VHH binders against Probable fructokinase-3. Designs and how they scored, part 7

Target 1, 345 residues: Probable fructokinase-3, of Arabidopsis thaliana (Mouse-ear cress) (q9lne4)
Amino acid sequence: MASSTGEKGLIVSFGEMLIDFVPTVSGVSLSESPGFLKAPGGAPANVAIAVSRLGGRAAFVGKLGDDDFGHMLAGILRKNGVDDQGINFDEGARTALAFVTLRSDGEREFMFYRNPSADMLLRPDELNLELIRSAKVFHYGSISLITEPCRSAHMKAMEVAKEAGALLSYDPNLREPLWPSPEEARTQIMSIWDKADIIKVSDVELEFLTENKTMDDKTAMSLWHPNLKLLLVTLGEKGCTYFTKKFHGSVETFHVDAVDTTGAGDSFVGALLQQIVDDQSVLEDEARLRKVLRFANACGAITTTKKGAIPALPTDIEALSFLKDQKKRQTNLKFSKWCCTASPC

## First folded at step 1 (VHH)

Design s02 (framework vhh_sonelokimab_d1)
Fold by ESMFold2-Fast, scan of step 1:
Structure s02 (fold): chain B 345 residues (1-345), chain A 124 residues (1-124)
Amino acid sequence: as target 1 above (345 residues)
Amino acid sequence: DVQLVESGGGLVQPGGSLRLSCAASGFTFSDYAVGWFRQAPGKEREFIGAISWSGGRTYYAVSEKGRFTISRDNSKNTLYLQMNSLRPEDTAVYYCAAGPYYDSSGYYLEYDYWGQGTLVTVSS
């Protein structure tokens, strides 16, 4: 791989961090659950940890409650090697909470409890501007756009990072229940669309933003803007589709026994950013980009094989081992089927 | 019941052309990457080419890239292999296979389903 001989590029992830409360039994309502498991979360925080676990350099910029939960979350970021110099604490507001229902298929449904939470109270004047200016990649989502003063902090952080030469990475991470209306969500998300260098949307988000149920290249390209370097559409079990100025295509994912899809998209983003932060020429080279997206798909797939987001994020050793095992498994499956794939075996 | 059924095999003269089809049933064809393999008597099974779930990307074995073309029609649940400039060395049983993965790094697809094969004989 080509890398600079200097320090690793810093990936700064901006936004929310919260606690998910997951029922101890699946298939019951929140009121019927006898207990809950506490799981740290938040897409920007998950991305920062994903980068760090893969051997990258990451920092988190956001605000937490000055409470036991906020300090616990900051501790988790530090434990996972994420720079905490961008973390602020709010003296009055509580740390954000979400309650998650578990379906029998392992999919999660969210209910949010915020009134307002500390993460939405980050002010422009409390941003660590030196940290933001040091970013080679500045990553963000949309929850930080929902309310003031955090929306103004978000806009200022983006401007400072871009002026300093950072690559801007946007994952809308749409959470409709947190928005005043679907129209407001589309308006705010699209208001910053043309500022990003890289955008990743899910197929659900593509349908939401375009209001088009047809998941074709024309629909995806309706979201293209001239300054975008990469547009990604994640397609769950079908992998992802990528669009650049010069080429587009798809990279399929890996079949795994998924137990929990939470954080898979964040894992994918973190892996992508970690792979390109020190060599952005990858975005101009389709073969190299496809290899990076295959790695990102592997990280996302690994994340679905374990419960929760953060505990399931792979290390670089785990990701490389998984890819090696996929190669070995291909060899073994070919050999095993030589006798029994024809009639009669 | 998942089934892949190859058709279009037969006897063809050297230099001739042949189009193979693979009809899929019992699963959502458009969700799967699909590919072609062949096996000649006494030889290992050889990868020919693969096509992604959408048809947007194809990958070929180096030896076949100029002569063989893979395509799919998701509306008909059918995979195709167009074979041109056939040689005696192309004589083999041709198999289609379906798997959820497409690997652009040179790894083969992970194949969940396999057809029973169709014989192609290139002889004068």
Scores: ipSAE 0.000, ipTM 0.124, lowest interface PAE 19.3, mean pLDDT 82

Design s03 (framework vhh_sonelokimab_d1)
Fold by ESMFold2-Fast, scan of step 1:
Structure s03 (fold): chain B 345 residues (1-345), chain A 121 residues (1-121)
Amino acid sequence: as target 1 above (345 residues)
Amino acid sequence: DVQLVESGGGLVQPGGSLRLSCAASGRTFSEYVVGWFRQAPGKEREFIGAISRSGGSTYYAVSEKGRFTISRDNSKNTLYLQMNSLRPEDTAVYYCAARGLWFGESDYDYWGQGTLVTVSS
């Protein structure tokens, strides 16, 4: 029951989970790489784990191959406290794989093994509707919209969650190479735009969806719709920009020694949803929303300090310690300023 | 919550130029849509124009917008109004203002004290 109080509300994350294969050596083509490390991933799965690690209640709805990799991924979700009752296994198709290299020029080279993969074969008739109806927040992306039958499963799950009173959270998580065309990607993404209560895009996604290179409030406002409660534009190291019906603003992120940005956006989303799942009134209070976005930025920043997505997602203890450390640094800087600038005369 | 202080006003000859500044105190200037207003003696306050939080979008309501340009520097917490080809009719107290709501001409929450611009020979 999405409206339940006194207990932590359930955040259900819907979509893909896969394995990224990251080469052990950079600067070579995919075919020349001598070996790869397995990096479990998928933005919806990353969000579910992020919520759980922060002390929230999370469930994952999706389909995996009935293979060693699919069962490994389901095990990772369970080990991280994510409810697995929404997971289905496909006997015929394999678990989704992606091979990614960081070339010597800094560009990423991708090869996807999705012909079709099990995650794209989820059917409407195999959804755990009881689990979906119990969601207080229902989160999803766009990969699950690309092909049937998963598109129909996605639309069914979204409808069931919305009818049950869930807050719908959308992170398009655009992966342009997986779409038949950029035009089809825009069409499908925008076809469900007005259904979401919360939407988060990156600056790259904002440019793609609006076809406008100018990154400003006017461009973001062109994506607003009357029933949207929160629009977020993430700006990497510059933080995020938020838009509501009553106010808009920006929240700077934290400067950290970044190692790998993979999963930082998912960490941000998971932290946001965990903070608001039991109190939607935060979305009507700018001071409280700014505090939540500062927490979400902290979680995203922490995630960049370690290699990979899932291993880098912070616990609630880690996030709170980070924020206390940042407050102490602010106090010390203020003290140092007064000590250095305050004269004895 | 932001405090705004205008500066750069003064006496200028017709045809002259003047740049007004509005300094914001507090760390949150970049969070606000900010704009310029003016009020001539015995007249109501008139909206001149506004600039988005990023500075990428501007909106002008006054008919002489081609003579006036609004800009902002978020690194300096400062809003500017560049005024060219000034006329005696431009004589007014100029105010900067900020809003925490959607971009628009009305409902500004924070106001400066104003700076007087006098255009006379």
Scores: ipSAE 0.000, ipTM 0.169, lowest interface PAE 14.6, mean pLDDT 84

Design s04 (framework vhh_sonelokimab_d1)
Fold by ESMFold2-Fast, scan of step 1:
Structure s04 (fold): chain B 345 residues (1-345), chain A 123 residues (1-123)
Amino acid sequence: as target 1 above (345 residues)
Amino acid sequence: DVQLVESGGGLVQPGGSLRLSCAASGFTFSTYAVGWFRQAPGKEREFIGAITWSGDSTYYAVSEKGRFTISRDNSKNTLYLQMNSLRPEDTAVYYCTADSRYYGLTPDEYNYWGQGTLVTVSS
């Protein structure tokens, strides 16, 4: 038997990839916008690229249109080092598009070209099962649960990954306008809740799922299940709160001048998964988990300093430089954590 | 269980070169980010450089850029530091360090450390 070359664990991200059309001017309705800029996106695709940019090994499983946009998106994944062997193309349906503007009255306007888009038409029989079985971490969201046949493909992919021993990572990534109703969204999200090993929710999603306006530890723990290894609640500028079987706590994020928060949560998730894929014992070691979450918070914060999601995702060099700059602001401390003598402590 | 053992230190004249090695055992070396720190007498440990698990990305302290080169050989479970144009100020104990998928620029960001190897730059 040949010896291993020491390969990295694969993170497979499952779901949608699409183009967001962002208006060239803010504060107007969709019909009044004079133009739009293409912003490739989709939370699962953003996670895969985030993993890859940080030096991780990532693959994307999903379906795109057999059109210029679908092939452009596949090209972006390839350019960013993401394995494209899980990508299917639909010859009949178009690549998913979203048009979103913020009106002057504060209301969001949405126009989705998703009835049906290619991502919704992924079938269980099209799945690259060998790729899914190779995953050490299998990551997914909730948009792929909204309609058939993709819901069935989603459920099969989760089952295959779990049976192969993968760690299941779930970011509900709630997009209420895409669901038939809030009740249907809660029902579908909670129907797969107990299957995941790691779950990340925002404070808004915590409120939505629990129907409780209080964001305390009791409310978060009402979502705990016996097989869950890590529950994360992101709190925007206040950082995140983590819960495990043995410990819980909070990690502050970094103050930055944010210009665009798009993809910050995806960046956080990608960084977390990249850091733990080859050593899941981090999930049982609070000190190490706190370091990982600090790194994930840094990646999320960096992502807010630039426009768009994918262009703003940090490389490992960018994240480390950011952390070094943050550490310099704490160097007035006289206390040392290690021996001050020439010999190691 | 995890062990990192540095070697290759010694006395060298100013302007000389040294190659340090760090032998890793007890973990899957090829999946870990690894790096080098040094500590001069009476000073804190300072970052020298780091290399990702694949070897595709390296990061160096600005003061050492161009003089020091980090490399790794995953088939031998070994990390290297090539040090050129050495100065008396480079005199320190050099430590290798490792962490799974998370390498940082400060000592508190690493869990695994070697015992160190002494480098003395003196005429």
Scores: ipSAE 0.000, ipTM 0.145, lowest interface PAE 18.5, mean pLDDT 84

Design s05 (framework vhh_sonelokimab_d1)
Fold by ESMFold2-Fast, scan of step 1:
Structure s05 (fold): chain B 345 residues (1-345), chain A 120 residues (1-120)
Amino acid sequence: as target 1 above (345 residues)
Amino acid sequence: DVQLVESGGGLVQPGGSLRLSCAASGRTLSSYAVGWFRQAPGKEREFIGAISGSGYSTYYAVSEKGRFTISRDNSKNTLYLQMNSLRPEDTAVYYCAAKSGYSYGLFDYWGQGTLVTVSS
């Protein structure tokens, strides 16, 4: 749909949305769990909601089951201010489900209901092309590459967005258990690598894609391509490293008491895209890019302080309040170091 | 660049109600996170509450929760503060403030304020 004159640029996020079922009690197997809490998820949907909560304009393009869960998920997107005109419903297939448990030994146990799930049945011919053409930023992941017809829909959506002048943002969001093999995952992910303007990988994904255990600048730059504008490597508690044609560096994150890291990377991406959608010159200005990445790190950090992904995604007011409080803590830390009189060196 | 103008301030009796308005010009208010602040004589500026650009999220200072309500009408490019059960300690100059979606810090744009006096 067309944007009103004078509104912010639209960020369209393409891909899956699903329900994770998480045990009500930790430390038990799936078969031993007495009950489950449903947690809406899906990295592309989390990014769309993150953008919207920060005051940006977001739309989601994807397919859900024509069932109670699919309509619930669409409702969550609408409630969070995400444009739902890109959502399709499949009459026959069910909404994607995942059952996830954390065993007492720290291992995650997964059971997926995707036989096939509606999200993988999105066809090229049912895409809302006008919505995609309206995107100033088009964001996507890799789950939509795994099976047809969704892979073809993914490729068409990318082509339409790029042709319309959108900035393409790629977060591989590797989910190894969903791929036929690690080799197939690398092949498909790398097949679209040179299409994106911005790519964000985790350190785990960097190791996976390069097959190199060394997390240095040379390893990251082995994934650079001439048309890439920004490559980001997220390093958890260590923050992130950024690479452009002209400069590279690192931005530390914030120390918080983390309770659940789910959605932190999606929060980071949503914040980044929201900050640059109407001013891409930030990508050419290291000082401004560093401020944007600090803001994105703050949003990611806030997301870890609460359970779940969507409920934990910060508003713009929450993020600004957090940054103000962190600046006060930094000032107090500097003052405390200066007040040490016993050993002034 | 957005300009903010507060209105609706005045003299009210304790226990009364008042609605403040903040009109935005230059840019559409829906593109900004917006909030209300106040400054009592001889004191620092105090946060009251804020609403996101999408209207999805509203955050209030604990002391104001339940008495004050923030709302926005994007069609009129206007932010509102509904103030109920007013007390003499609510006497202050009330400011609306906005933050651009590109801002990396605190509120960037401030109105000139509107005086609210609560006295008998």
Scores: ipSAE 0.000, ipTM 0.141, lowest interface PAE 20.2, mean pLDDT 83

Design s06 (framework vhh_sonelokimab_d1)
Fold by ESMFold2-Fast, scan of step 1:
Structure s06 (fold): chain B 345 residues (1-345), chain A 123 residues (1-123)
Amino acid sequence: as target 1 above (345 residues)
Amino acid sequence: DVQLVESGGGLVQPGGSLRLSCAASGFTFDDYAVGWFRQAPGKEREFIGAISWSGGSTYYAVSEKGRFTISRDNSKNTLYLQMNSLRPEDTAVYYCAADLRPYSSSWYEYDYWGQGTLVTVSS
């Protein structure tokens, strides 16, 4: 018997939260930019907020600086309904910062303030183990694997969640410039591959991890392991491909006027996890899984229609309204392709 | 055009209770954190409590802890403040506020306000 009858399953998202600084003017180098806008970031934090905005229960486990930025980020999580009992603050290190710009020559320019940043200093002994044990789904990425002591905290949190019966969800969320080398990234990511129940990769990540430029079912299945319940390959505007032990297929996404793709993948993951947290039998039913993935694709698509990640994450009402409008538009388009007939049935 | 309209104020005896309501329109109510403030005669505006978009998180001023409960009904676009064990010092105009700013982290700063509803606690 549960202690609180009728409560939704808790999704705990583990990892980094940081501030991205985006130039006020495009097409200039970092040194040439006259100013920056601060945008809260971090894929695990975006997933937690996405879950919460869709009406799910979410908590964030991570470490922030004991500084203005760290407290700002914690406040954003609280305001978006995310449980903050898993947040630690580091007295010495600063909150992680990233500066990213797209130069006029098409090259991305990066500058990271992580020397070390607070998120990488999370220790195993400061984890809120009671919160982690409460998770029905435990979600994580790869930035928390890069350095100690956070790597050890990450491994302990995964094991505690798994022993408590949580479904483990992994989105590698590869950020190659943060790794010492591509080989180190592959090694660390693959070292925890067999622990996850659900894994989502992009087509770019699939190419990176397999070192194979051919994006086919054989390449995707080379990453399958016996304990995996669901492997997802996201294909941007082409939708996603899903693989299970019993079936595989693809679900197309929605055509929208995209403004900013930031957070679309995190929105997709949050929507997926929110839909299955209380009914994992969906993973055994292709028709139900396809419906869930269509919902997740809708959430991802909505997120591209607004600037930034967090401000663009949909509520359940927004997502359902979007799907209803898409059905109306599809029906109208199908009827408009036919000549009007004067002969009724 | 964003509007917030408070109701439910009035005269109440010390030790009594009141439930205030705030009807929201002109924005997607269920996307944003909203809160309650009050302003007593001749005093500065004081924070009472706030609630996240879903109702999953609440934050209260220490001075009112345990006596006031904030809640919301997203199906009715309505914010509520349940006030119990009222005291003469609770006499104030009570304001509903919404924070529509992206990336807002402050429980104390809001960009849209209602007209207020007067609560008078007196024998």
Scores: ipSAE 0.010, ipTM 0.429, lowest interface PAE 9.8, mean pLDDT 87

Design s07 (framework vhh_sonelokimab_d1)
Fold by ESMFold2-Fast, scan of step 1:
Structure s07 (fold): chain B 345 residues (1-345), chain A 123 residues (1-123)
Amino acid sequence: as target 1 above (345 residues)
Amino acid sequence: DVQLVESGGGLVQPGGSLRLSCAASGRTFSNYAVGWFRQAPGKEREFIGAISGSGDYTYYAVSEKGRFTISRDNSKNTLYLQMNSLRPEDTAVYYCAAEPDFWSGYYTEYDYWGQGTLVTVSS
């Protein structure tokens, strides 16, 4: 049973946080790049910050290098209102890094500094169990399942949270190149499938996990389990499809001029969890769930209108302003089209 | 990052067939899911269908009714759209678009777009 002395429930996000290095210019190899911009990343960290920026309570559980980058990332979490008491630092390993360039021949060049990075070395015995037990929602991805000892830490954290009564939220966040094989990825992801109360997949992840090219309700429902309360399939510009025990449907997204889609899914997840953490009855009320998913789609859409993930995550004020502007637009459109709705009289 | 160039557009008679090609720069084309979109004058961009990086998985918009087939040849860095039983309402600029596997957002939102190729279906 989770306990809380505050009005807002705690959302604990578990997993990796890293730095992406993006070239300041395109068309050069990694070695030829004159400079890089540092972009903090990691889906679980993005979710924690998304929750916090929307006015929710969030904590991050993970491991960073005991280096300038690790402490910078921890500082970013703190600055964005995320509880850092679940962060461990590894004395021997460095903070995870990713470098991406576009070569002059048009090919992407990737270089990962994860051999091993600090996030992979989180041990079960160093988990902040008190923090994990305090969670009303415990959110996680799949990168932390890839290797030991972090896989064992992940499994222990899930079990501790579940035993304490937390709602388990799973975004597989498949990064196939980081796995030893596609088969190992499917095996590990599906090994924890039945433990989650809420799962969000993209249409690409649905295809990967089911090994079925057909994108229909039957394919999605093949991933349904009796313990699931909500299965979400995100469909990019088409919005999302939701499945529960009692109802299923789709919610369209918002048309915006997208600049950078990085973090849009994390924004969607953070917004969803923030909206339901203190009132899980939403999951049994289709009208209320549709409103929550519309809000989550709005947050995801806002995130695409700006460069990067964290800088683009909306605040409460930004999200509410966006929704008010959309409502004004719909009211004006409804009024301008009133003559077309009167046929036949 | 990938650059995309569409080709094969032109004038075709109703009921005819046309195959569009999309040439990608680079040798890592198989790391991208790629799709076809179209935009007719005065309308929003419409999704047609997409194919996974491996080519093993495809999905289509319901409106295409089996008339359109997407395929890819990773050895040639090329995406294809086979269009059959063309109608005047298929007149549009056709775009190919790509998203990187692990660097895309969680939505099926495409980061890299071609400049488009015009298809006109008329007598």
Scores: ipSAE 0.000, ipTM 0.113, lowest interface PAE 19.9, mean pLDDT 82

Design s08 (framework vhh_sonelokimab_d1)
Fold by ESMFold2-Fast, scan of step 1:
Structure s08 (fold): chain B 345 residues (1-345), chain A 122 residues (1-122)
Amino acid sequence: as target 1 above (345 residues)
Amino acid sequence: DVQLVESGGGLVQPGGSLRLSCAASGLTFSSYAVGWFRQAPGKEREFIGAISRSGGYTYYAVSEKGRFTISRDNSKNTLYLQMNSLRPEDTAVYYCAATYYDILTGYSYDYWGQGTLVTVSS
């Protein structure tokens, strides 16, 4: 029998990349913080790196400032094996920055430097269309929908990818403070809803988009459209719920000592896409989909065990080792139970 | 119950060729990513290469690319490793392995064979 050889399918992730500034001391206001740590951020960039670290082929399409921070971020993508041919640099605008802290009273403070930031200025005419057409999976969020000309670039990129036969993956990644209003956010997010093949929302996003506080199958299915292949609702430490035309169910996650949940959802998405990019028939096979979602949950869980998003994203070896250890632990628990009900061991 | 059984190992001269086979029972290779690993005496287990679940791509360790070829016959539920231009340093126990996850380089494969010894010596 002839050997099967080919290039891995390309996953193109479209959108923003930025720097989050996190206070060195917790529980203080932004003005009271004596210092900040730089943390590279942006859900689309996190997804691209997650794919690459798991041994997948990834590219990032977006715009950064032609400044020290923009080139630093592009370097991080390159260092992590992400194709940079879709990256543009804006000579006039700066790389996006966000400052975020959790006050002692439990409220988050945000301060954004996006007036406009370079990511908002990506134009349709500067898109690398050949790269986008090469995608087997085209992934995107919602921050790129907020402002022109990037909204038009986003819509153009989606159209080009879809016409080339790519699977469209949408993670709304709602950042309510960046939108002019909650109503504008719902309107824009729902305006592209029926174009995606795969959509992943959190339970908070499901509540926001449906305006229904009940987290049940009926609420999730109110977002279903005939062209959807997979709808996922992530439930944090409770795992995820999946919906297809033929089946639906839930997959539990793994208990870990969480240090920082930043990037866990992006890790989950990257793992899912890496697993299905070259085998999309998984989406029609419940047993196979459940195993893929268990793997995605493992990647998300691992990401919570370390500070930051990018530094915490697992390699393929780390993810598989984690799953092996979980099976071994489960087997040991079965043995322990048997021993306690039988002979002393 | 799952079993993977390797065959085709043995003694070969340097520069020779050998084809290893791995037969599966209790699982269907077309639904799994499948690969080959080896372990030389006193050394750690190393990855040789693997085929994705779809069969759409094959990954090889850099040191083995061009000399070793992996193939899968789904109708016979059998995995093959064609080994050419064998060297004394290729002496090892060769293992086939199957994993549901389409991550090909990890050692955390779900199912492993018992191994077949390949000795390259004059």
Scores: ipSAE 0.000, ipTM 0.318, lowest interface PAE 11.5, mean pLDDT 85

Design s09 (framework vhh_sonelokimab_d1)
Fold by ESMFold2-Fast, scan of step 1:
Structure s09 (fold): chain B 345 residues (1-345), chain A 120 residues (1-120)
Amino acid sequence: as target 1 above (345 residues)
Amino acid sequence: DVQLVESGGGLVQPGGSLRLSCAASGRTFSSYTVGWFRQAPGKEREFIGAISGSGGITYYAVSEKGRFTISRDNSKNTLYLQMNSLRPEDTAVYYCAADHGRYSYTFDYWGQGTLVTVSS
């Protein structure tokens, strides 16, 4: 229960929210699938819900279609405690949809209904600037950079948040099939690289951005810039590597029986931001940062134990219980460090 | 959170007409799908209809289509229910509600209600 003196800092997450249609039967093409289950998605929306479920204050800024799916998605954000005052609705365009199947030969088939979808049509003049100025942390990805007018809305929102003193958090969340070319994706992502205070990339994204197949500290540090406060590289089952101006190191993840890795990285980011929003001095204290990253790894690991992203995001009670159970398990096992671990970092 | 306050209820003769209003405060009204429900004493709450944030899409319960008309004025943050050809069976407390899940029938924000009595 919040008091006026105990009000938590606001984390504003900017970008897309969509529906993924997942086949009821695996190993078939899109045309062969007899049916699909709808799964709400979108990395920025997943981050906002992750923050809220952990007891943080979160808002979402984005645009949805004025259609059944758009209102369903906004309702999901609201039901999960996310402030929806930053949501706009487009009467002409449809809510973004993605159809993804895994063929029997292991190849993924994609069909996107985004030509353009409502999320790509967010204009600078539609932004809730008061909400953005209220952010202590402003989080964003890269899908909102692909097309105008949303690219201009994205750039304006970043500038307004930065001028208001917000910490800028960037998860590129590369989706190559949505970009006109890999070269344009790299160029656009790197064009805003130096603006962020915190950046999180996966090992695959690190390879893409650096064009270097070697996943070592030197490769990661090639992406460092003087104003960056924290660079995180997620390494799947190996955990994560963190870099700051004064220290760097790695934090292992947790062994779990993973069912679906969707949203695990978003869960990790949401947990990190929720833990630091009211005390950014953590970023200058290695011992405290390691504890925060361990908590973020726990949240990510929990998210892999259930189907989908949003339904799998943990509450603070679930995360704390998981950490207590893992400590008890490690105390009772002689070879815990040789057991396999789950993603993400 | 949005707050909703209904007004315009009262006693009306069978065959008469009545317009209910619902004033919204708090959040941006145009971002909500809003609707009307009613509940007669000792009976379950029933859905009447809903209208999208833009006003471009209206959805009615089959039994109410034709007699009742839902509209909104986003400049006044107000939802309306125009009720025509009223019958004694329309006697109920009328509630307005707000939701982003347009067709879910799971509205999260509710007004306190306004009583409509259709009687001679």
Scores: ipSAE 0.000, ipTM 0.097, lowest interface PAE 22.6, mean pLDDT 82

